# Designs tried in a protein design chat: VH-VL binders against q8ixk2r445to577. Part 295

Target 1, 133 residues: q8ixk2r445to577
Amino acid sequence: FFGMLQNKGLTDYCFDYNPPDENQIVGHQVILYLCHGMGQNQFFEYTSQKEIRYNTHQPEGCIAVEAGMDTLIMHLCEETAPENQKFILQEDGSLFHEQSKKCVQAARKESSDSFVPLLRDCTNSDHQKWFFK
Key: E = the ipSAE of ESMFold2; O = the ipSAE of OpenDDE; V2 = 0.75 times the mean of E and O plus 0.25 times the DockQ between their complexes.

## First folded at step 14 (VH-VL)

Design w32 (framework fv_axatilimab)
Fold by ESMFold2-Fast, scan of step 14:
Structure w32 (fold): chain C 133 residues (1-133), chain A 120 residues (1-120), chain B 107 residues (1-107)
Amino acid sequence: as target 1 above (133 residues)
Amino acid sequence: EVTLKESGPALVKPTQTLTLTCTFSGFSLSTHGMGVGWIRQPPGKALEWLANIYWRDHKYYNPSLKNRLTISKDTSKNQVVLTMTNMDPVDTATYYCARIPYGDYYFDYWGQGTMVTVSS
Amino acid sequence: DIQMTQSPSSLSASVGDRVTITCLASQDISDFLAWYQQKPGKAPKLLIYDASNLESGVPSRFSGSGSGTDYTLTISSLQPEDFATYYCQQHDNRPLTFGGGTKVEIK
């Protein structure tokens, strides 16, 4: 699967990666932003290794969550995907993060008008359901 | 400031179709993430969600009423229209339209409501 | 559908009292809960969204808390203008559902 990774609950919002420096794709937080349909910073690939890959820039990045954290951060992809970069996309749309045993949820960033994907305990929430478009 | 106002008939006969219009100002359904929903409240009873429409014409309906409801918008006129077919006395209620921010499902500004009585 | 149960259905209180209203969801709603205030003959007004985020312009005496299936709205020191009916709403899953309401009356 590839395309714009869209949230079922927070309608018209997509995974978005817009690092401050266009030549440095690692180390920054993944956000949610209005789906614009243009690809670019919102174009992701779900791989057979269960990675969510960002390949708009070089080198390619893979979304990860560091141990003890709940934010999704861009890392460099590895030859063998580590557990912190593996997300199981379920038939019901949930994204299950293997290392933490938690699910990716759309959430408001610190009571602002900004939204981010965060790890939360798995529920049947529409905000934990994702699909490619 | 944000304002919404419902308009439509005060009296509807059983089996007729109800058409309600929500006219709003202070925001646009051309704006990313914005939506408008319809909620009703029978006299002395709780609130019941009916339908939502969003910026990119995403539409959602209460499944218990889906076969009776149609929601549409005219973005250039700042209007959202709800139609409900086959009206029954149990559909007597105050009908509200309300704004939805950021593609979510809660309602941050509400119209004053319009009372619709279904009777012969 | 997610069922929202509010308790109590009504309560009597005096100005200055701390009032707590509870809302129970039939399943985990991941903090996606809003609270509304409705005065007689008026439209509902949003107080709180995402369980604990106070809407701009709402007095600080209102607060929301809870997680999972159990949520509370607290009014720390009840004012005359706070006598109203309060509704919770889960904004986690469609169909959207509201609680039955809690009427806060003068003692």
Scores: ipSAE 0.563, ipTM 0.862, lowest interface PAE 2.0, mean pLDDT 90

Design w33 (framework fv_axatilimab)
Fold by ESMFold2-Fast, scan of step 14:
Structure w33 (fold): chain C 133 residues (1-133), chain A 120 residues (1-120), chain B 107 residues (1-107)
Amino acid sequence: as target 1 above (133 residues)
Amino acid sequence: EVTLKESGPALVKPTQTLTLTCTFSGFSLSTHGEGVGWIRQPPGKALEWLANIYWRDHKYYNPSLKNRLTISKDTSKNQVVLTMTNMDPVDTATYYCARIPYGDYYFDYWGQGTMVTVSS
Amino acid sequence: DIQMTQSPSSLSASVGDRVTITCLASQDISDFLAWYQQKPGKAPKLLIYDASNLESGVPSRFSGSGSGTDYTLTISSLQPEDFATYYCQQHDNRPLTFGGGTKVEIK
């Protein structure tokens, strides 16, 4: 699977990675933004190791959540995916983070009209349902 | 700043088709991710969601009424149209259109509502 | 479908009173809850979205709280203009569903 990763509950919003510093492409938070259909910052690959990979820039990045945190951060990919980089895309569209046992949810970022994916307790929320387009 | 206004017939006979138009200003369904929804309220009763349409022409309907509902938009006229077939006296209600901010599911600005009575 | 149950159906209070309205969802709605105020003969007005975010222009005496299935709207000091019916709405799953409403009558 690869393409634009969209949310069922937040209509026309896609995973988006737009690092502010082009010389440091890892270490920044993944956001949600209106789907533009052009790939680039919104193009992700779902791998057989259950990684969400970003390869528009070098080095390739893999989405991870640090222990005890709820934000999705771009990390360096490893030859064997660590547990904090594993997301199980389930039949119902939920994106289950293996290490934390939580699900990725579309959420509003405080103090802004911006949206971000965050880890939350798994529910049957439309905001926790994702699909590639 | 943002305004919406419903228009349509005040009286509809059973089995007829209802067509309602929402005309809005202060936002557009052409670039910014907004949507417009329709909600109704029978006299003295609670609000019931009917349908939503979004700027990319994504359409969603209440499943209990889906076979009766059609929602469409004319972005150049700033209008959203709801059509409901096979009207019945139980469909008597005030019908509202409302703006949906940023692709969400809640309604931040509402029209004044238009009362539709279904009677022979 | 997610069922939204509001309590009480109606209440009577005096100006200056603290008023609490409860909304119960039949399943976890992940904080995706909105509150609306509707005055007689008028359209609803958005007060709160995402359970606790106050809409711009809404007086600070209104606040929302809760999580999971149990949510509350509080009016800290009731004013005469607060006579209205209040509705909760889950904005988590389609179909979108509203509570039955709570009518607040000022004594």
Scores: ipSAE 0.510, ipTM 0.855, lowest interface PAE 2.1, mean pLDDT 90

Design w34 (framework fv_axatilimab)
Fold by ESMFold2-Fast, scan of step 14:
Structure w34 (fold): chain C 133 residues (1-133), chain A 120 residues (1-120), chain B 107 residues (1-107)
Amino acid sequence: as target 1 above (133 residues)
Amino acid sequence: EVTLKESGPALVKPTQTLTLTCTFSGFSLSTHGVGVGWIRQPPGKALEWLANIYWRDKKYYNPSLKNRLTISKDTSKNQVVLTMTNMDPVDTATYYCARIPYGDYYFDYWGQGTMVTVSS
Amino acid sequence: DIQMTQSPSSLSASVGDRVTITCLASQDISDFLAWYQQKPGKAPKLLIYDASNLESGVPSRFSGSGSGTDYTLTISSLQPEDFATYYCQQHDNRPLTFGGGTKVEIK
C-alpha cells in the first residue's frame, strides 16, 4: 500500500511529516494534518517489512516509536526493519505497533487544536482506524 | 460572529417528507475541516444525532435513520439542507443544525432550533 | 452503537454547591467526550470537548475529567445561571450518541 494514510475518526486528516530543516529529516514527531491530496509531506509507503516509509526525501525515513515512548518519530530506515519500526495494518484498520503491543490513535496535541498519532491501548475506537487513499 | 438558523415547516403530516434548511454566517463550508450537523430533540427527551456534512462533501448518517435521510450543501449560499422521508408522529422534535470544527464530531455553535410537529 | 449512561438523571443543589455529573460509555471512547449545557427553551451550548478541554468563554468553575469508559463533569461552585440540563456526547465513533441528560434544579 502507498498513498495518504488517513484516519477514520478524524474526517480528512492524514499522516504528515514536515521537518523544519530538509537537511535533518530525522528526530521530529509525525503529525496529523488536513489531507491536501498532493502527496509530498503526506505520501507514505507501507512495506512488506511492515514499515511506514517517508519516501519524498533522501535518505528515506521510517516511522518509529522508542521504548517507553508514545510518540511516532521519524528515524532512518535500516536494511532489516527493527521491531520499533514495525506496524501491522490489520483487517479492521488498526495500526498495531509490534514492539509495544499498542495501537496508533489520532489524538489532540495537549490543549491545542493540533493532532498527532500516538500509541494507546488498543480499542475499537474510530480514531484507531486507518486506511490508505 | 458565527450564527446558524434553521428554517422549515412547523407542521408535517404523517407520511410526508420534511425539508429543513440551515443558513449560516461567520464561517464557510469551503474552510478546511469544517462541517455542519443536524441533531433533534423530542419534547422532554435527549438529543439524537441525525447527519453530518463536511467541507469536501463527505456525508455521514445515523444508521437507524439512514434510509430516510439526505443531507446536502450549497457552499456558495452558506446553506445545508436535510430531508427526512416518511414522517411519523414519533419524529416530532426540535431540530437543530450546528457547526463541527476541524473534521471532528462535536458541535461548537448551534442554531436556535425549529420545532416540527408531526400530526394529522 | 455506543450507549451513554448519565447519572444522576436529576439532582437538586444550592448556589455555592459542588456538583458532579457522571457519564458512562458502553465501550472505551478514548477520551472523545463532549459536555453540553442546555437551558429551558434554548439550544445546547458546548462546555467541554475531548473530556477535559474547556471551550473558550466557559467559566473555569466547569471542569471535565475521566478516561476510558468513565467521565465526570464538575461544577466547583454552582451559580444561579448554572441551573440547566447537562448532556454528555461521545465523539469517538459513528453513530454519535448522547447521554440521557442530567437536570440540575434549585434546591
Scores: ipSAE 0.629, ipTM 0.879, lowest interface PAE 1.5, mean pLDDT 90

Design w35 (framework fv_axatilimab)
Fold by ESMFold2-Fast, scan of step 14:
Structure w35 (fold): chain C 133 residues (1-133), chain A 120 residues (1-120), chain B 107 residues (1-107)
Amino acid sequence: as target 1 above (133 residues)
Amino acid sequence: EVTLKESGPALVKPTQTLTLTCTFSGFSLSTHGVGVGWIRQPPGKALEWLANIYWRDYKYYNPSLKNRLTISKDTSKNQVVLTMTNMDPVDTATYYCARIPYGDYYFDYWGQGTMVTVSS
Amino acid sequence: DIQMTQSPSSLSASVGDRVTITCLASQDISDFLAWYQQKPGKAPKLLIYDASNLESGVPSRFSGSGSGTDYTLTISSLQPEDFATYYCQQHDNRPLTFGGGTKVEIK
C-alpha cells in the first residue's frame, strides 16, 4: 500500500512528516495533520518488510519507535528492517508495533488541532484504525 | 460569538419526511477540520447521535437509523441540513445541531434545539 | 455499539458538597470521553473532552479522570448553578454514544 495514511477516528487527519530542514530528514517526530491530498510530506509507503517508509527525499526514512518510548520518530531505513521499524497493518486497520506489543493511536498533543501518532495499549478504538487513501 | 440555531416544522405526521436546517455564525465549514453534527433527545430521555458532516463533505450516520438520514451543507450560507424519512411517533424529540472542533467527535457549541412532535 | 452506563441515575446534594458521577464504557475507549451539563429546557454545554481536558470557560471545580472503561466527573464544591443533568459521551468509535444521564438535585 502507499499514499496518505489516514485515521478512521480523527476525520481527515493524515500521517505527516515536516522536518525543519529537508536535507536532514531523520530524528524528528511524526505528526498528524489535516490531509491536503498533495502527497509530499504526507506520502508514505507500507512495504513487504512491514515498514512505513518516507521516500520523498534522500536518504529514505522509516518510521521507528525507540525502546521505552511511545512517539513515532523518523529514522534511516536499513537493508533489513530492524524490529523497532516494523508495524503490522491488520485487516481491521490497526497498526501493531510488534516489538512493543502496542498499537499506533491518534492522540491530542497540546491543543485541539495538534495531534500525533503514539503507541498505546491495543484497543478496538477508531483512533487506532488506519488506512491508506 | 459562536452560535447555532435549528429550524424546521414543529409538527410532522407519521410517514412524512422531516427536514431540519442548522444556521450558524462565528465559524465556517470552509475551515479545515471543523464539522457540524445532529443530536436528538426524546422528552425525559438521553441524547442520541444522528449524523455528522465535516468541512470536505465527509459524512457519517448512526447505523441504527439505517438509510433514513441524509446530511448536507451549504458552506456559502453557513447552513447544514438534516433530512429524516418515514417519521414515526417514537421520533418525537428535541433536535440539536452542534459544532465539532478539528475532525473530532465531541461537540463544543450547541444550538438551542427545536422540538419536533410526530403525531397523526 | 459501545454502551455507556452512568451511575447514579440521580443524586441529591447540597451547595458545597463534593459530587462524583461515574461513566462505564462496554469497551476500552482510550480516554476519548466527553462530559456535558444540561440545565432544564436548555441545550447541553461541553465541560470536558478527552476524559480530563477542561473546556475553556468551564469553572475549575469541574474535573474529569479515569482511563480504559471507567471514567469519573467530579465537582469539588457544588454551586447553585450546578444543579443539572450530566451526560457522558464516548467520542472514540462511531456510532457515537451517550450515557443515560445523572440528575444532580437539591438535597
Scores: ipSAE 0.679, ipTM 0.890, lowest interface PAE 1.5, mean pLDDT 90

Design w36 (framework fv_axatilimab; at its last fold request DockQ between E and O 0.92; V2 from the best seeds 0.84)
Fold by ESMFold2-Fast, scan of step 14:
Structure w36 (fold): chain C 133 residues (1-133), chain A 120 residues (1-120), chain B 107 residues (1-107)
Amino acid sequence: as target 1 above (133 residues)
Amino acid sequence: EVTLKESGPALVKPTQTLTLTCTFSGFSLSTHGVGVGWIRQPPGKALEWLANIYWRDTKYYNPSLKNRLTISKDTSKNQVVLTMTNMDPVDTATYYCARIPYGDYYFDYWGQGTMVTVSS
Amino acid sequence: DIQMTQSPSSLSASVGDRVTITCLASQDISDFLAWYQQKPGKAPKLLIYDASNLESGVPSRFSGSGSGTDYTLTISSLQPEDFATYYCQQHDNRPLTFGGGTKVEIK
């Protein structure tokens, strides 16, 4: 699968990666933003190793969650995907993070109109359901 | 300021089709993430969600009523239209349109409502 | 469909009272719950979204709390203008569903 990773619960919101410094492509938080349909910062590849890869900038990034954190951060991809970079996209649309045993949920950032993907306990929430478009 | 107003017939006969128009100001369905939904309330009863439409023409319908409902928008006129077929006396209710902020599913501004009575 | 059960269906209270209204979801709705106030003959008014976020312009005596399946609306000191019917709504899953309402009446 490849394309724009869209949330079922938030209408027309997609995974988005827009690092503020072009000289430091990794280490920044993945956000959710209105789907524009143009690829670029919203284009991701889901690999056979269960990685979510970002190829728009170099070096290539892989989404990861660090121990004790709930935010999705862009890391460098490795030859063999580490557990913190593995996300199982299930038939029901859940995106299960193997190392933490939690699911990716669309969430409001504080009390704003900004949204981010966060790890939360797995539920049947539509905000925890994702699909490639 | 945001305002919404429903318009349509006050009386509908059984088996007829109901068409309601929501006219709004203070926002546009060209604005990214915004939507408009329809909710009804029979006299003395709870609120029931009917349908939503969003800025990119994404539409959702209550599955229990999906075969009877059509929602559409005219972005240039700031209007959303709901059509419901095969009206029955049990569909007698006040019908509301309401704004949905930024891709969410709660309703932050509501129209005044329009009462629709279904009788012969 | 997610069932929203509101309790009580009605209550009688006096000005100055602390009022608590409960909303129970049939499954975990991940804090995606809104509260509305409806006065007789009027449209509903949004009070709270995402379980605890107070809508702009809503008096601070209104507050929302809860998580998972159990949510509460509290009015810390009831005012004359607060006599109304209150509805909860889950905004987590389609179809969107509302509670049956709680009517707050003058004692």
Scores: ipSAE 0.711, ipTM 0.894, lowest interface PAE 1.1, mean pLDDT 91
Fold by ESMFold2, look of step 15:
Structure w36 (fold): chain C 133 residues (1-133), chain A 120 residues (1-120), chain B 107 residues (1-107)
Amino acid sequence: as target 1 above (133 residues)
Amino acid sequence: EVTLKESGPALVKPTQTLTLTCTFSGFSLSTHGVGVGWIRQPPGKALEWLANIYWRDTKYYNPSLKNRLTISKDTSKNQVVLTMTNMDPVDTATYYCARIPYGDYYFDYWGQGTMVTVSS
Amino acid sequence: DIQMTQSPSSLSASVGDRVTITCLASQDISDFLAWYQQKPGKAPKLLIYDASNLESGVPSRFSGSGSGTDYTLTISSLQPEDFATYYCQQHDNRPLTFGGGTKVEIK
């Protein structure tokens, strides 16, 4: 799949990556932002290796979760996908991170007006369901 | 100041189609992530969700009523319109429109409501 | 569909009392729970979203707590203006569903 990765429960919110340094795309957090489709910030590819690639930029980034963390962070893609970069997009739309055994949920950042994807215990929440458009 | 106001007929005969208009000010459906929903409340009873419409024209309907409901918007007039077909006396209720923040499913500002009675 | 069961249906309390209202969801709703206050003849007013986040302008005597399927609204010291019916609403899944309401009457 390729396109904008949208949340079901937070209508018209998409994965978005906007690193503060254009030349250092590694190590920053993926956010959720209103889907707009302009620029390169909201286009991702789900690969046969179960990666979520930020592939409109070179070198390509792959979304990862570091051990013990719940945040989605950009890493460089590798020839063989590391376990912490593997996500299973299920038929029901849930996005499962196998290494942590948790699901990606649209979450409010603290009590702010900002949203991020975070790992949470898997539920049947619409906020844990994702689709490409 | 955010306000919403419902308008439409106070009395509808069984089988007729109800058309309700929500006119709002202090926000716009061209504003990102904002929506408007409709909720009804029969006299002395609980609230029931009917439909949502969002700024990019995404629409959701209560599936128990989905064949009877249509929601639309006119962004230039700051209006949302709900139609409900084949009205029945059990549909007698106060009908509210309300604003939805963030593309979510909760309602932060409500209109005062309009009472609709369905009888012969 | 997620069924929301609210209890009690009504209660009587005195000014200054601590009041608690419970809301039980038929499945885990991941803290996506809102509380509304409705006074007679008026529209509902949002108090709390995301189970525990107080809406701007709502007095701090109101608080929400809970997780999973079990949620509570607490009024720490009841005031005369708090006479109302309170509703919970899950904002986790479509279709959106409300609890049956709890009428708070001042003794």
Scores: ipSAE 0.772, ipTM 0.916, lowest interface PAE 0.9, mean pLDDT 92
Fold by OpenDDE, fold request of step 19:
Structure w36 (fold): chain C 133 residues (1-133), chain A 120 residues (1-120), chain B 107 residues (1-107)
Amino acid sequence: as target 1 above (133 residues)
Amino acid sequence: EVTLKESGPALVKPTQTLTLTCTFSGFSLSTHGVGVGWIRQPPGKALEWLANIYWRDTKYYNPSLKNRLTISKDTSKNQVVLTMTNMDPVDTATYYCARIPYGDYYFDYWGQGTMVTVSS
Amino acid sequence: DIQMTQSPSSLSASVGDRVTITCLASQDISDFLAWYQQKPGKAPKLLIYDASNLESGVPSRFSGSGSGTDYTLTISSLQPEDFATYYCQQHDNRPLTFGGGTKVEIK
């Protein structure tokens, strides 16, 4: 699966990653932004290694969850996907992080008008359902 | 200032089709993330969600009424139209249109509502 | 569909009273809960979204709390203009669903 990773509950919002430096893509948080399909910031790939890969840049990035965190951070992809980079995109659209045993949920960032994907306890929430478009 | 206003017939006969128009100002459906929804309320009863439409023409319907509902938008006119087929007296209600912020499912601005009575 | 159950269906209170309204969801709605105020012959007015976020322009005497399936709207000191019907609405899953309402009447 590849393309824009869109949320069911937060209508017309997609995974978005725009690193401040195109030559250094790691270390920043993945956010949610309006699905526009322009540029390379909303193109992701779900691989057979259960990675969510940001492959429009070299070296390629993979979404990871750091210890004790509930945010999604871009790391470098590795030959063998580390445990903190493994996600299961279920048939029902839920995106499950194997290591934390939590699901990715579209959430409002504090009291702002910005949105981010966060790890939360798995529910039947539309905000925890994702699909590639 | 955000405003919404519903317009349409106050009286509809059974089996006829209801067409309601929501005209709004203070925002545009060309604005990314914004939507408009329809909600109805029978006299003395609770609210029931009908349908949503968003800036990219994404549409959602209440499954209980999906086969009877059609929602559309004319961005250039700042209008959203709802059609409901095969009206029945049980569909008698005040119909509201309301704005949806940030691609969400709640409503931050509402029209005053328009009463629709279905009767022979 | 998610069922929203409000309690009580009605209550009588006096100006200055602390009023509490409860909304119970049939499943975990992850704090995606809104509260509306509706006066007779008027459209609903948004008070709170995301369970506890106060909408701009809404008096601070209104507050929302709760998590999971249980949520509460609190009016710390009831004012004359607060006599109305209040509705909760889950904004977590489609179809969107509302509570049955709570009418706050003058004692």
Scores: ipSAE 0.926, ipTM 0.961, lowest interface PAE 0.5, mean pLDDT 96
ESMFold2 (binder alone), look of step 15: mean pLDDT 94; pTM 0.953
OpenDDE, look of step 15: ipSAE 0.915; ipTM 0.958
ESMFold2-Fast, scan of step 16: ipSAE 0.663; ipTM 0.879
ESMFold2, look of step 18: ipSAE 0.761; ipTM 0.908
ESMFold2 (binder alone), look of step 18: mean pLDDT 94; pTM 0.955
OpenDDE, look of step 18: ipSAE 0.920; ipTM 0.960
ESMFold2, fold request of step 19: ipSAE 0.704, 0.692, 0.680; ipTM 0.901, 0.895, 0.895
ESMFold2 (binder alone), fold request of step 19: mean pLDDT 94, 94, 94; pTM 0.954, 0.955, 0.953
OpenDDE, fold request of step 19: ipSAE 0.925, 0.925; ipTM 0.961, 0.961

Design w37 (framework fv_axatilimab)
Fold by ESMFold2-Fast, scan of step 14:
Structure w37 (fold): chain C 133 residues (1-133), chain A 120 residues (1-120), chain B 107 residues (1-107)
Amino acid sequence: as target 1 above (133 residues)
Amino acid sequence: EVTLKESGPALVKPTQTLTLTCTFSGFSLSTHGVGVGWIRQPPGKALEWLANIYWRDHEYYNPSLKNRLTISKDTSKNQVVLTMTNMDPVDTATYYCARIPYGDYYFDYWGQGTMVTVSS
Amino acid sequence: DIQMTQSPSSLSASVGDRVTITCLASQDISDFLAWYQQKPGKAPKLLIYDASNLESGVPSRFSGSGSGTDYTLTISSLQPEDFATYYCQQHDNRPLTFGGGTKVEIK
């Protein structure tokens, strides 16, 4: 699948990655932001290896979660996807993180409109349901 | 300063259609992420959610009432309209419109409410 | 639909008392819970969202806590202006659902 990865619970919020420096594409946190419909920093690829890839800049990034952490960060993609970069998009819309056995949930980072995807225990929450558009 | 105000008939006969208008100021439904919802409260009872509409024309309805409800907006007038068909005495309630911040589902500013009585 | 159960349905307390109101969800709502205050004849007012985030302008004597299915609103030192009915609301799943309310009467 390709497109903007949108949350069911937060109306019209999309995965968003916009690093401050194009020469340092990896190492920063993935956020959620209002869907603009233009692709660009909100355009992601879901691969057959269960990766969520960011190919807007070079080198290509893959979303990962470090052991013991709950934030999604951009890492370099590898030829064989490591467990920390595998997300299973299930038919109910849940995005299951292989290594942690947790689900990606939309969560408020700060008061107001600042949202991020975080790992949480899997529930039937609309905030844990995702789809490409 | 955010304000919302409901307007519509105070009395409705059974089987008629109710139309309520929410007029607001201090924000716009052209503003990214913002929505407006409708909630009602029968006398002495709990709050019941009816419908939401968001800045990019996303609409959501309470499934128990979906066949009777229509929500629409006029962004240029700062208005949201709720229409409810086939009114019954059990629909007697105070109807509120309220702002929804940033695409979420909670309500941060509420109108004063308008009482609608359904009686023959 | 997610059912929200509040307890108690009513309580009487004196100025200065600590008041605790509970809200139970029929399933895990992942901290997506809001609390509202409604004074007689008035519209509800948002107090707390995401279980524990205090809305701007709300006095610090109000606090929210809890996780999963069990949530609590606490008023650390009740004031005369806190006479009201309090409602919880899950903002996790559509359809949105509210608790039955807790009426706080000052003795």
Scores: ipSAE 0.664, ipTM 0.883, lowest interface PAE 1.5, mean pLDDT 90

Design w38 (framework fv_axatilimab)
Fold by ESMFold2-Fast, scan of step 14:
Structure w38 (fold): chain C 133 residues (1-133), chain A 120 residues (1-120), chain B 107 residues (1-107)
Amino acid sequence: as target 1 above (133 residues)
Amino acid sequence: EVTLKESGPALVKPTQTLTLTCTFSGFSLSTHGVGVGWIRQPPGKALEWLANIYWRGHKYYNPSLKNRLTISKDTSKNQVVLTMTNMDPVDTATYYCARIPYGDYYFDYWGQGTMVTVSS
Amino acid sequence: DIQMTQSPSSLSASVGDRVTITCLASQDISDFLAWYQQKPGKAPKLLIYDASNLESGVPSRFSGSGSGTDYTLTISSLQPEDFATYYCQQHDNRPLTFGGGTKVEIK
């Protein structure tokens, strides 16, 4: 699948990667932001290796679970996807992270209009349901 | 600063169509993330969600009302309109419109409500 | 649809009392729960969203807690203006659903 990865629970919020340093593409947290329909920082590719790839900038980035955390960060893609970069997009729209046995959920960052994807226990929440648009 | 006000008929006959208008100030539906919803409350009963509309025109309806509902907006007039067909005495309620912040589903500012009675 | 069961349906309390109201969801709602206060003849007012975030301007005596399916609204020291009906609402899944309400009345 290709496109903007949108949350069912938040109206018109998409995966977004906007690194503050354009010369350092990896290491920063993936966020959720209002879908703009332009691709760019909101365009992701779901691969046969169960990766969520970001290739708007070079080198290509792959969404990874931050070591010891429940946050999602951008990391360098590897020739063979490591377990921390594999997300199973299930029939019901869940993004299941096999290594942790958790699901990706839209969550508010503090008490603000800023949202981020986090790993949480899997539920039937609309905030854990994702689709490409 | 933020205000919403419902308007429409106080009395409706069974089988008729109800049209309610929400007029608001202090915010715009051109603002990214903002929405307006409709909620009703029969006398002495709990709140029941009806429909939401958001800044880009996304619409959501309570499926229990079997497609009797239509929600629309006029961003330039700061208005949201709810239409409900085939009114029945059980639809007698106070109808509220309320603001939704940041593409979410909770309601941070509410109108005063308008009572709609469906005659026997 | 997610069923929201609110308890108790009513309670009698005195000024200064600690009041707790419970809201149970029929499935895990991942902390997406709001609380509203409604006084007779008035529109509801938002108190809390995302289970525990206090809305701006709401007195600190109000607090929300809980996770999963079980949530609680607490009023630490009831004031005269707090006699009202309180509603919980899950904002996790469409259709949006409200609890049946808890009426807090004067003893």
Scores: ipSAE 0.597, ipTM 0.873, lowest interface PAE 1.8, mean pLDDT 90

